# VH-VL binders against Small ribosomal subunit protein mS42, part 1

All scores and structures are predictions.

Target 1, 220 residues: Small ribosomal subunit protein mS42, of Schizosaccharomyces pombe (o74379)
Amino acid sequence: MSFQQRFARALDVGYKNFLSKDAVRNIFAYDNHLRGLVQKECKIHQTPYRVPSDLMVQSASDPARANLFNYSSQLVNHDFFFSGLISPERPSADADLGAINLKPGIDASFGSFGELKSQMVDVGNSVFGDGWLWLVYSPEKSLFSLLCTYNASNAFLWGTGFPKFRTNAIVPLLCVNLWQYAYLDDYGLNGKKMYITKWWDMINWTVVNNRFQATRIESL
Positions, changes and structure headers below are counted from each chain's first letter, unless a header gives other numbers; antibody chains aren't numbered by Kabat.
F, E and O are the ipSAE of ESMFold2-Fast, ESMFold2 and OpenDDE, as the mean of both directions, binder to target and target to binder. V2 is 0.75 times the mean of E and O plus 0.25 times the DockQ between their complexes.
[cut] marks letters that were taken out.
Atom coordinates printed by the task and the answers are left out, and those that the model quotes come from them; centres of patches stay.

## First folded at step 5 (VH-VL; framework fv_solitomab_arm2)

Design b1 (from s1a with heavy chain Y102F)
Fold by ESMFold2-Fast, scan of step 5:
Structure b1 (fold): chain C 220 residues (1-220), chain A 123 residues (1-123), chain B 106 residues (1-106)
Amino acid sequence: as target 1 above (220 residues)
Amino acid sequence: DVQLVQSGAEVKKPGASVKVSCKASGYTFTSYYMHWVRQAPGQGLEWIGYINPSRGSTNYADSVKGRFTITTDKSTSTAYMELSSLRSEDTATYYCARGPRFYDFWSGYFDYWGQGTTVTVSS
Amino acid sequence: DIVLTQSPATLSLSPGERATLSCRASQSVSYMNWYQQKPGKAPKRWIYDASNRATGVPARFSGSGSGTDYSLTINSLEAEDAATYYCQQYSSYPLTFGGGTKVEIK
């Protein structure tokens, strides 16, 4: 199923009190533009078209395919971002169940969910230029932490399976899009802090917990 | 060069309050947590709390909770601790210590310490 | 709360000897630091994240361990190493320190 088909309701109604339907449609238009750029790069480099995550991994270590990497990475980041939000169709209670299960780990790493929120707002608001803020988990260290990546860079390449990019494995659990195209329409140039604050209320903690639980199984 | 400079020694009576300052320099004050650790004479180290200078968020050890407040003044890059209802057991050297960055917990805790402030509670 | 037990309480050794300081946690921890403290001075971070030497720490110092069992080793003691060494976990709040091991040089 296409990216737009998986998020059809969000395109129709937006995310109440977070992103207008027009803002969502603009972000998705940009996503489609990136898919066109990926197709062009695949032709240039005689690379078979694949899902963006495969293209991202295949191009990651090849400077000759830097554009293919950037475009495919950004598509992966879009999917991860939207997949972490409460769907306009899902009850809030489903999203909150994951927060209950994550509480001991979040408390151990940040002191509280309130402190994690405060840190994410402060760190994200302090980022100069465009990028992404990630909540990540280190299975080896049993610690949650925050990571900033810039432009189209991502936290996936810091994990197990991408050893050329990181010696210690980390697993991304959650991200927020800090590119201007994500918040400019609804929040303005000076609205990044409010955007991140409103984004927090839309986090699907059950998705975050499912991602976290997957790391526990893999560590066995 | 990173420095944490604390205020001078204090002698207080039981039941009084004490306020200790910790002035930071050489880094972006709001990017790092600030923690407080105390050490009774001839004893070990005890963590008593932290503040996030960016937001003012605090967390206190149960041993001091209800009597302990940490605050900051961003304009002077200074953290303060205040301990009320002082007891003889509060006699200790109090240290401020720099905590981790928000996005790099692997930088770890307490890479820089203040010189310490001796607080003596006596009748 | 996580309790850290350090042993021995005191080590009295001659220059050139090897010292091994132990730190045992009451439950598994992932993050452990070591601090050196000399009389009348603030502690200095000596080892961070179990095995990484802080800037300026001599190569004769090494940290190791995982789970509940951590150690600090000084492979050839020098007079300047006389100090109390504290382990500290930062896997969960409240942050806790061990009781310290005092290293004395004869």
Scores: ipSAE 0.007, ipTM 0.444, lowest interface PAE 14.2, mean pLDDT 85

Design b2 (from s1a with heavy chain Y103F)
Fold by ESMFold2-Fast, scan of step 5:
Structure b2 (fold): chain C 220 residues (1-220), chain A 123 residues (1-123), chain B 106 residues (1-106)
Amino acid sequence: as target 1 above (220 residues)
Amino acid sequence: DVQLVQSGAEVKKPGASVKVSCKASGYTFTSYYMHWVRQAPGQGLEWIGYINPSRGSTNYADSVKGRFTITTDKSTSTAYMELSSLRSEDTATYYCARGPRYFDFWSGYFDYWGQGTTVTVSS
Amino acid sequence: DIVLTQSPATLSLSPGERATLSCRASQSVSYMNWYQQKPGKAPKRWIYDASNRATGVPARFSGSGSGTDYSLTINSLEAEDAATYYCQQYSSYPLTFGGGTKVEIK
């Protein structure tokens, strides 16, 4: 299924109490525009068109393909963000219910899910300009942490595409879109705190838990 | 201008407790982990624990676990370590050291250190 | 626990000579740091994340390595470089330090 088909219900009705249908439609229109830009950049750089995640990895270390990297990375970030949300028709989930196997690690790293929420709100609100806030896990350190990336940058490449950082240092588990196009219409220019607070209630903790469990099985 | 200033030297008898302070200035105290590292006379460095001042969460090395407590006073930007049931093997210089921001574990080093507090345990 | 083994334990050289200090880890590490400590003083962050010099560290110092093998090199020793240098891993808890290499000027 295409990106639009996978999230068709959100496009139709939005996410009640979080993102209006107009905000979702604007984000999806931008996503579609980025796909056109990716195709253009692939032609310019004589790069075969592939899924965005492959293009992102292939272009990550090449300054000459910075546009291709930025556009494909942003598409990957969109997919990861929406895949981490509960269906628009489901009720808001308690933070602990879907993530029972994740909870011991979150408690060890942050104290509680409530404290993690407070830290994500505060850290996200402090992000200057446009970017993304990530909950990440380090299998080597057995630690959870928060990571900010700016513009179209992402958490997926911190161990492999960027030799400046630890090899296999982090695995992204969850992200929130902190670009103005994500929150401006519903929350206003100064509304990041409320946006992140309401986003928290839409997190699909079963998905986050499954992402975490995958790292444990992979390392075994 | 970041500074970590520790309390003065202590001389204790075996079985006593010692409490050492580390006063931080020049940064947001609650944003960074505070670690404690000790060094026995003529020996190397040993990590003994940390505290996250924002959350109050702690982690202690097995060598001191059960006798060691780290606390903070946010209003004075001060971290404390307390070590009980002191033994001669606890004779060391104790350092506080600033770790990474609590939401940034991939930035892993100690950038600022206190001047050290000498704790001598003798009869 | 990750054990860090530093060699040599003591290195006695003349001013202008090149010093190479080794740090080997019992298992692969991602963050290796080096601290300089002079007698009676607190350690100072010297090299972080294998190869980055801390602010104020002279250009004659360089760090290199990955995985289990790391080194600190002083290209042309000066009297002020006499100190004990400790490697330290920040890859897993408990955090551990090497035993130190003492650099002495003849």
Scores: ipSAE 0.006, ipTM 0.468, lowest interface PAE 13.0, mean pLDDT 85

Design b3 (from s1a with heavy chain Y103W)
Fold by ESMFold2-Fast, scan of step 5:
Structure b3 (fold): chain C 220 residues (1-220), chain A 123 residues (1-123), chain B 106 residues (1-106)
Amino acid sequence: as target 1 above (220 residues)
Amino acid sequence: DVQLVQSGAEVKKPGASVKVSCKASGYTFTSYYMHWVRQAPGQGLEWIGYINPSRGSTNYADSVKGRFTITTDKSTSTAYMELSSLRSEDTATYYCARGPRYWDFWSGYFDYWGQGTTVTVSS
Amino acid sequence: DIVLTQSPATLSLSPGERATLSCRASQSVSYMNWYQQKPGKAPKRWIYDASNRATGVPARFSGSGSGTDYSLTINSLEAEDAATYYCQQYSSYPLTFGGGTKVEIK
């Protein structure tokens, strides 16, 4: 299924108490614009069109393909952001269950889920300009932490299998979109704190836990 | 002073439905999960479901799934359980119990319990 | 489902004796609570997160364990300790309780 097909209900009704349907439509319009830009860059650089994650990895170390990287990276970030949210079509009965498995690690790293929430709100609110706030996991350190990336940057390339980013390998588990186009209409220019606070209530912790479980060596 | 106060005993015929209330006071109702646990006469405790009052999300044990619904009324800080198509094996004392905070998942699994509501299913 | 097996089913002891109640899980769990229930009353949370006493629980009670093996110990039984004690895991859904251990004072 395409990106829009997977999130068709959100386009229709929005995310109650978090993002209006108009805000969701605006984000998806920008996503479509980015897909058009990716197609143009692929043509310019004689690159076969691939799924955005492949294009992102392929272009990441090539300064000549900076535009292709920037556009494809944002598409990957959009998918990661929306797939971490509870669906408006059918709120999952088990969306909160993943938090049970995450608690030992969250407690060790942040003290509590409440403290994690407070830190995400404060850190995200302090981000200057456009970017993304990530909850990440370091398998080597057995530590959860927060990471800010700016503009089109992402947390995916800090993992193993990409030589430039293998140092301090991390696995992204969750992100919130902190670009103005995501929150401006619903929350205003100074509304990041409320936006992140409302976003917290929409997190699908079962998805986050599934991503976390995939990092375990025993599961590989 | 946290309290959970449940509605009174019910006697129902097989095939009927029963609705039990649990009125919470002394805390922010929407911040904590509400769970339901039942106990048949002379038997042990059986978890049957929860609701997150903030989001309305629910989860039900397989033993009651399809016949069991948990709802809330935020304005009165009250949780409700409804069990339909009652059978004699549903005869039990039903307890509401406060779960954890939805943003701090260890804040209080069953730190407070309602007094219990006896539901008897007989012809 | 995670099955919790409590033993013994009934424990009859005299005041001053030590009681040890066992709870075994069918698979490893990280989170275990204990509840005290007296006849005709709702359960009360007694021990949380394996080893922490709930507010008002006497110091003679202690919980211990990890993985699949957990225990509740009462160092010196008193008449007021007569009750059924249930262990409960909250590592995964569905939440499950042990069958209970009934502590009787002679």
Scores: ipSAE 0.006, ipTM 0.521, lowest interface PAE 10.7, mean pLDDT 86

Design b4 (from s1a with heavy chain Y102W)
Fold by ESMFold2-Fast, scan of step 5:
Parts: C-alpha cells; sequence; structure tokens
Structure b4 (fold): chain C 220 residues (1-220), chain A 123 residues (1-123), chain B 106 residues (1-106)
C-alpha cells in the first residue's frame, strides 16, 4: 500500500489541533517530489527502483550515491513520522493503551512521561537548522534515550538492516520532523516549541510500544 | 572551557560518612550525565555510579549500593557523592567524570574528569 | 557484568619501538574507549568509540577492533607515552574498565 493511500484521510482533513490539511498537503507534495528525485537518481546510477528503505540501505555508505541516500532516507523518515501519529480515523484512546505498557521503561529512563515530554520539547526546540528528533532504545543497555539527526540522516543507520555499522545498535521508536516545511505553515518560523508540544498529543503510543516490544523479542 | 573541580582530601574513621563535591563549569550542566569512578591506591579504575542532573535519576554499582548516594545542586552546577558506613577498602581517589548528553545516544565515553579527591579511611 | 581483560600487564620498550595493547571483552560491546593515566593524575580520554583519537592525541596513536577484541597501537614510542592505559566499555551497566596496561620507556 502506497504512502499516499495509507494516509489518505490525513491528506483530506489534516490532524485536528496539530497540522492543517494544507500543511499535510504541502508535506505530501514534497514527499511526492522526493519520489521523483529518487526515480531520477535510480536511472543515473542504473539501480532498479525499489521501496525507499531498500534504496536507503543500499546507498548508505556510498558517497557517489549521496543524493539517492538523502532522498530515500527522507522518505523513510516521513513514513516513520506519520506512522507514529494517531490516525484521523481512530480515537485517541486506542493510541494511549501502549503508554501503560511503556510506563516502567519511560519512568526508569526519564522519570515520567511528563518529563520525557518536557525534554523532547526542550531538545527539539534547541535543534539549529533542519533535522529530526528520535526516541530510541538500546537493547544492550536497556536504556531509552533521545537522538538528534540532521538534514536527511536517520536513527536506522545502526539497526539490524545495517550490519556493517555498529554492533548492538539502537532502535528508533518515535520521531518528530523538525524541518521547516513541516511546521512553518501552521506555527511560523519561531513556532517549533508549540509544534512539538502539539505533536506530543498526537503520538500513537500503541505503535511506539509495538516497536519497543519487537526489540525485546530480537534481544532474546 | 569545560572544568570539573572537586573538593579537597578527606580522612575519615571506619563507620563515618564522606561527602565529595564536583563543581562543573563551561557547559550546560543538566545536558550531560555525571559519573563517579574510584581508584584504590595502586589499583585500577572502578565505576561506582551516575546521575542525570536533569531528572535526578541515578544508578549505582553493587559494590557501593545501599551506602552510596549521588545528588546535584542545579543552581550551582555541582554534583555530590556521599558514601556512608566507610570501610578501609573504600580508601581511594574518587573522580567525577562527564558522560554523554543524556539525549545523545551516539556517544558513550568520559570526556572530562575532575582532578580527583583522595578519601582515606583509617583508625 | 562485562569483564575486560587487558594484556600484557606491562610493556617495557625503547623509544621508537611499536607497542600494541590488547583489550578483550567477555561479551560484544558497541562503545570501547581508552584512557591514558599518568601517576598522580586523573585519567584522560585518549581513544573513543574504538578508533577515534581525542583532540590533542598524537597521530602515532591508533585504536582498532570491534565486537569483543580491541587494540591500542603506538607506532613509534616517545618518552611522554609512559603511562597506564585503560580500556572501558560504555555498552552495558555496570560500566567496566580493564585492569590496565602499564607502558614503560627504557
Amino acid sequence: as target 1 above (220 residues)
Amino acid sequence: DVQLVQSGAEVKKPGASVKVSCKASGYTFTSYYMHWVRQAPGQGLEWIGYINPSRGSTNYADSVKGRFTITTDKSTSTAYMELSSLRSEDTATYYCARGPRWYDFWSGYFDYWGQGTTVTVSS
Amino acid sequence: DIVLTQSPATLSLSPGERATLSCRASQSVSYMNWYQQKPGKAPKRWIYDASNRATGVPARFSGSGSGTDYSLTINSLEAEDAATYYCQQYSSYPLTFGGGTKVEIK
């Protein structure tokens, strides 16, 4: 199922109290533009068009394919960002079920969900330029932490799909898009703090918990 | 410039408590873990615990657990360790050491160290 | 706990010679660091994340390794390199150090 098909309702109505339909449409237009750029880079490098995650992995360590990496990585990041949000088609209560299961780990790492929220708002607001803020988990350390990546970089680089990178990799659980194209329309140039604050209310904690539980199965 | 400045040497009797300070400057105190590492005379390095100054969350090594407390004063950018029920085997130089930013998982090392505080436990 | 075994315990070499220090972990680690300590002084960050030299560390020092097997190499020893070098893992709590390798210059 295509990216646009999976998020068709968001494109139609936006995310109430978080992102207007016009902001969502602008992000999706940029996503579609990136897909055109990926197709162009695939022809230049004589690489078959594949799903963005495969292209990202294949190009990750090749400086000659930096554009292909950047465009495909950004597409992966878009999907991860939107997949972590409460759907306009689903009630918020469904999303909150995962928070109960995550509470012990979040409390141990940050003190509380409220403290995690405060730290994500402060850290994200302090990011200079364009990037992404991630909540990550280290199975080896049994530790939740925050990670900033810049431009099109991502927290997937040391996942099990990238065995030539670091061993005992971190696992991304959640991210927020801190590029200006994500928040400028609804929040303005200086609205990053409010954007992150409103984003927090849209987190689908059941998705976050499912991602976390998958790491525990892999650690066994 | 980043500096960690520790309090002076302590001489204590067995059963007493000792409190050592580590004053940080030159960086945002609440952004980085602060660790404590000790070294007995002529021996190697032993990690004994950390604190996240942002939240006050702590973790202690089993060798000191139950007798060891790490605290911070955010207003003065100072970390403290307190070790109670002192034994002769607690005689060591105690170092504070700055860990990674608590929200940056790409880093995992001690980049700045205090000068050390010698704690001698003798009758 | 992750146990780090350093070998040899002591290396006694002449200026200009090559030194290789070993650090073996009981389990795979993702962050392995090296610290230089001179008598009466605090340890100093020397190599971090297996192979990166800290600012101010001479180019004659290099670190390598992954998983459970790591090494620190000094390609041409100088008198100022006399110190104890400790490896340290930052992958799992409790954090642990190796027993150290003492480098002596003849």
Scores: ipSAE 0.006, ipTM 0.450, lowest interface PAE 13.1, mean pLDDT 85

Design b5 (from s1a with heavy chain F105L W106Y)
Fold by ESMFold2-Fast, scan of step 5:
Structure b5 (fold): chain C 220 residues (1-220), chain A 123 residues (1-123), chain B 106 residues (1-106)
Amino acid sequence: as target 1 above (220 residues)
Amino acid sequence: DVQLVQSGAEVKKPGASVKVSCKASGYTFTSYYMHWVRQAPGQGLEWIGYINPSRGSTNYADSVKGRFTITTDKSTSTAYMELSSLRSEDTATYYCARGPRYYDLYSGYFDYWGQGTTVTVSS
Amino acid sequence: DIVLTQSPATLSLSPGERATLSCRASQSVSYMNWYQQKPGKAPKRWIYDASNRATGVPARFSGSGSGTDYSLTINSLEAEDAATYYCQQYSSYPLTFGGGTKVEIK
């Protein structure tokens, strides 16, 4: 299924009390534009078109393919953002269950979910320019933390695909899109704080928990 | 102060449906989950479901799934449970109980309970 | 489902004695509450998050435990403490309760 097919109802109705259908349509129009740009870059670099996540990894440390990386990374970020929301395509009955399983780790790392929310609002509101705010987990440290990435950068490659190869592995669990095209129409230039506050109420914590559970390392 | 006030006792025949109300006061109704717990005569407590009044999201125990619906009326700060296709095994006292705030620092599970509604299913 | 086993089923003691109620989970849990229930009345939350006393609960009550083993202790029983006590986990759904321990005062 295509990106648009997976989120077709959100295009139709938007996200109640968070993103209007026009805002969703604008993000999806940009997503489609980026897919066209990816196809052009694949032709330039003589590589078959593949799923964006594969192209992102393959181009990550190659300055000659910086455009391919940026476009494919942004597509991956879009997917991760929308798949973390309680969407009209899925009943929200199970969305809150994951919060219970995450609570011990969130309490240890931030003090509470309330403190995490407060920190995400404040950190996100303080981002200068365009970017993404991530909740990430470090299996090595058994700690949750916040990470800001700018422009099309992402949290997936912190630990692999970085030129230094000297970063601790982290796993992204959740992100919010802090590019102007995401919030400008519904919230205005000075509305980032309210945008993040309303985004918080749309988080599908069961998805976040499923991502967290996938990070667990089996002891041999 | 916080209060949860439930509707009165019900006597139903097998196969009927019952609807019980739980009126909340003394707090912001949409900020807290509302849960339902039942207790058969002489038995222990059994969790049967919840609703998040802010989102309308619900979750039901397998023992009642397919016959059980929880709803809310935000304008009256009231939660409702409806149980259909009643059987003698559904005879119990049904309690509403306040759950946590979605992202509260302290888990508020069942800090306040309704007084209970006795539902008797007999022919 | 997480199964909670409470022991003993009934505890009969004299005023001033120490009571210890056990709650054992079938798998590790991080969150445990205790409720007091008197005949014909709704339960009251008594201990939350394993060790915190609810508002109005006397200092003689204490909760402890982690993982699979939790306990509720009453240091010096009073007549008013006669009730059934239920443990409840909220680490995962479905939420589950123990079978209860009935505390009787001789």
Scores: ipSAE 0.006, ipTM 0.482, lowest interface PAE 12.9, mean pLDDT 85

Design b7 (from s1a with heavy chain S54Y)
Fold by ESMFold2-Fast, scan of step 5:
Structure b7 (fold): chain C 220 residues (1-220), chain A 123 residues (1-123), chain B 106 residues (1-106)
Amino acid sequence: as target 1 above (220 residues)
Amino acid sequence: DVQLVQSGAEVKKPGASVKVSCKASGYTFTSYYMHWVRQAPGQGLEWIGYINPYRGSTNYADSVKGRFTITTDKSTSTAYMELSSLRSEDTATYYCARGPRYYDFWSGYFDYWGQGTTVTVSS
Amino acid sequence: DIVLTQSPATLSLSPGERATLSCRASQSVSYMNWYQQKPGKAPKRWIYDASNRATGVPARFSGSGSGTDYSLTINSLEAEDAATYYCQQYSSYPLTFGGGTKVEIK
């Protein structure tokens, strides 16, 4: 299914107590605009259109295709953000049940889920300008950490200057969109802290847990 | 440890459809792209498509687009390819191959391959 | 589409000899891999990202190259190396393979 088809309910009703349907519609309108920009960049560079994640990887090390990278990266970030949310009409996710395999690592890295929440709210609120806040895992270090990326940069490649010779040092598990178009309508310019606090209640911890379990099973 | 096991050989008439399975084990099925590659008798390898089992997103080569569908059953860790309106030039051994992790964009190669499924299209 | 041209089509050599297999891309490639395939068997990942040996690949194999020109070298052939070797780019979709180089041992 397309991006809009997978999140059609959110477009219809919004996310209760988190994002109004108008805010969701504005984010989706921007997503659609970015898809148009990707098509234009693909024509300019004589690059066949493919899914955004492929275009992002393909363009990551090529400064001549920086626009294609930025637009496709932002589309990947949108998808990762929305796929980490519970459905609009469900009650808030129970972190203890959903994040069963994450809990020991989160406790070791942050002290508790409550402390992780507090740190994400504070770190996210301190971000100047537009960007993304990520919860990432390092399989090599067996540690969780927070990562801020700016503009259209992401935790998958941690930015636009991907080096060719590199091991996968971090795995993104979760992100929150800190661009003004995401929170301004519902929360205002000074409402980023409340936006992140409300976002926390919408996290699909089962999805985050499954992303983490993928790295654990592979390391065995 | 990691295994990809494919279904058995198929003989089909022109115009028919064929469906081939690829059962994965030894890893988290939804974490890796699954690709399909075919090889005509005595010829080289041709990439024909992929699926991201986590997202359900697919990409197909132009040579098969419109006739080709890749699907997954997450509960059984199985990927399927279906090719319709079969032609004699579709006669090939079809391989499933594991791609990179869907969240790992640092590497791009096929590390594990199924044993292959021979599809013969004859009248 | 990126076209990969492998040469020679066939190499027939004796044990202990050096083999060099070439792969040329129609445009610059950032990610090139090599696969070994023996008759009746599925391909195996052999070299990835131009120069990295896959687990279990003997040290006599080496990969090199950048841009449009890549090579796979076997510095001292052994009987078990008889196979067809395919290069493959992972830089853009559609993914493409070379036509293969068949290495035969006398």
Scores: ipSAE 0.000, ipTM 0.448, lowest interface PAE 13.7, mean pLDDT 85

Design b8 (from s1a with heavy chain Y50W)
Fold by ESMFold2-Fast, scan of step 5:
Structure b8 (fold): chain C 220 residues (1-220), chain A 123 residues (1-123), chain B 106 residues (1-106)
Amino acid sequence: as target 1 above (220 residues)
Amino acid sequence: DVQLVQSGAEVKKPGASVKVSCKASGYTFTSYYMHWVRQAPGQGLEWIGWINPSRGSTNYADSVKGRFTITTDKSTSTAYMELSSLRSEDTATYYCARGPRYYDFWSGYFDYWGQGTTVTVSS
Amino acid sequence: DIVLTQSPATLSLSPGERATLSCRASQSVSYMNWYQQKPGKAPKRWIYDASNRATGVPARFSGSGSGTDYSLTINSLEAEDAATYYCQQYSSYPLTFGGGTKVEIK
């Protein structure tokens, strides 16, 4: 299904107490604009059109395709952000169990989920300019950490097949969009801290837990 | 345009090893998990393992652990499974199947399957 | 391990009848998929993430469910629907499949 079809309910009603339907529609309009730019760049560079994650990986090592990389990376980041949120229809009472496999590692790395929240709010609020804040896992170190990436950069490439990062791979588990177009309408220029605080309540911990379960296997 | 093409049928004696290939085309090989699923004659589907071609990391089902190895050759976009110390109960059709991108868990299913490779272990 | 129990094991119906296939998980799952397999062929993605039809799947097929209880429904059975249908969870490793429901046309 397309990005819009997968998140059609959010586009229709927004995320109550987090992102208005107008804010979601604005982000989706930008996402659609980026898809048009990706198609344009694919034609210019005679690159077959593929899903954004494939284009991101293929263009990452080619400075001549920097625009294609930036646009496709941003689309990947949008998808990862929205897929980490609970549906506009709230999840069941399983919410407390959603992070069951994550909890020991989060406790070891941050002390508690409450402390992780506090750190994400403070670190995210301190990001100057546009970017993304990630919760990442290092299988080699068995540690969770926070990572900031700027503009359209992402945490996926740090954990992918690029030779520079092969032995020290990290895996993204969760991200929050810290571009102004994500929070400006609902929170204002000085509202980034409240935006991140409200975002925390929307995290789909079952999804984050499932992402982490796959990484446990990678530490072998 | 995505295709997974597997090697041909194998007949082996108990105690031997078998190596099956799965050639991928039409996508970025290192972005997706590759899984292996087997099916004994007249029986259901059993997941037996996966590999992340980007990292070389693997995971195996307990039923084959210690005898099962999945590897990849990135230059040819090919995944391999090798099963050693073969037993009669290993007789099955073995399928490779493309899993999700290792960072896009929203797509947690097998979207493309190889045609299958029948492995027969004679008694 | 998450155990998936499919029922019935075999369903024999006439064309035009409604078929409902059940898949019950031993614990709550977030992602449930269905695959169609015809004799001698590889499985095909059929329904993914509980309710989404894969490209090319006829509109008479629908999936539903959440938590531990999932179902696949064929509103008006056709001869080409004769196959074994497997549910599969993608929530926890090891990944597991149900035992399959064989749909036969009389």
Scores: ipSAE 0.006, ipTM 0.496, lowest interface PAE 11.1, mean pLDDT 85

Design d1 (from s1a with heavy chain S57Y D104K)
Fold by ESMFold2-Fast, scan of step 5:
Structure d1 (fold): chain C 220 residues (1-220), chain A 123 residues (1-123), chain B 106 residues (1-106)
Amino acid sequence: as target 1 above (220 residues)
Amino acid sequence: DVQLVQSGAEVKKPGASVKVSCKASGYTFTSYYMHWVRQAPGQGLEWIGYINPSRGYTNYADSVKGRFTITTDKSTSTAYMELSSLRSEDTATYYCARGPRYYKFWSGYFDYWGQGTTVTVSS
Amino acid sequence: DIVLTQSPATLSLSPGERATLSCRASQSVSYMNWYQQKPGKAPKRWIYDASNRATGVPARFSGSGSGTDYSLTINSLEAEDAATYYCQQYSSYPLTFGGGTKVEIK
């Protein structure tokens, strides 16, 4: 399915108590704009059209294709962000079940889920300019941690999940979009803390747990 | 006068590796992608990979991934494919084909083809 | 992967007749190329970007289509047109070809 088709209901109704449908439409409009920019960069650099994750990997080590990398990386980040939310397309009664399996590791790394939430709100609010906040896992250290990336940068190239960049160093599990186009209209210029607080209530912990469980097999 | 000239036919046993060359002439080698396409006897065409000669970037089809490598020698304007752990289903004619230019990637797919190299995997 | 379905598999016609070859994509593609291949020979690019004839291709050949539906038309068949014709998409990787339509002259 296309990105828009996978999240069609969110585009229609938004995410209740978190993102208005106008905010979702604004993010999707930017996503579509980025797809046009990807096509333009592919044309300039003789890179055949591919799914965004493949373009991101292909362009990552080429400074001449920095724009192609940035645009495709941002498209990957959009998908990862929306895929981690309790979605109107597939509302799940079990969205919190994954938290049970994550609890021992979260407690060991942050002290509690409450402390993780507090740290994500504070760290995310302190991001200077545009970027992304990630919850990541290190299989080698058995440790969860927070990672900030700026502009269109991502946590995928720091870990496993892509054949070219398999390292097992860290694995992204969850992210929140900290660009102004994501939160400004619903939360205002000084509303980043409330935005992240509301985002927390929308996390699909079953998705986060599924991503986490996948790392346990991959680490072998 | 663009020409792609491939190395001669190969007969290999299962489990062996094969390396096929494709020597390009008549154009700036690094300005165009080079692709590989195979065709099993009596079957259709299957894309198996490409290389960007200027950067060395490659992309491979899932059917050959993990066993397939494309390389170039810019000094001789030659592209190479190497396929390891050969199976009977790898028996095919392998073609190199010139891809698009960097600023015209929306056009130019496979305007010139090598003559083909027959690879037979027999036990 | 984008799957290209060509129909018919074989088309047997007399000289002077009109042939229409179909290529249907499993999802929308930007453009379609067509290749002519004769037995024992490498394919030759015949139509590119849906409707442009490659250098040396006779005027009786034309390509058309958009989205998921593309066609190659031969307005008046000649004996030398006997070949297998393959469509190919380049909207996404992996690049894929149709299964081919074999054109036979009676």
Scores: ipSAE 0.000, ipTM 0.401, lowest interface PAE 21.5, mean pLDDT 85

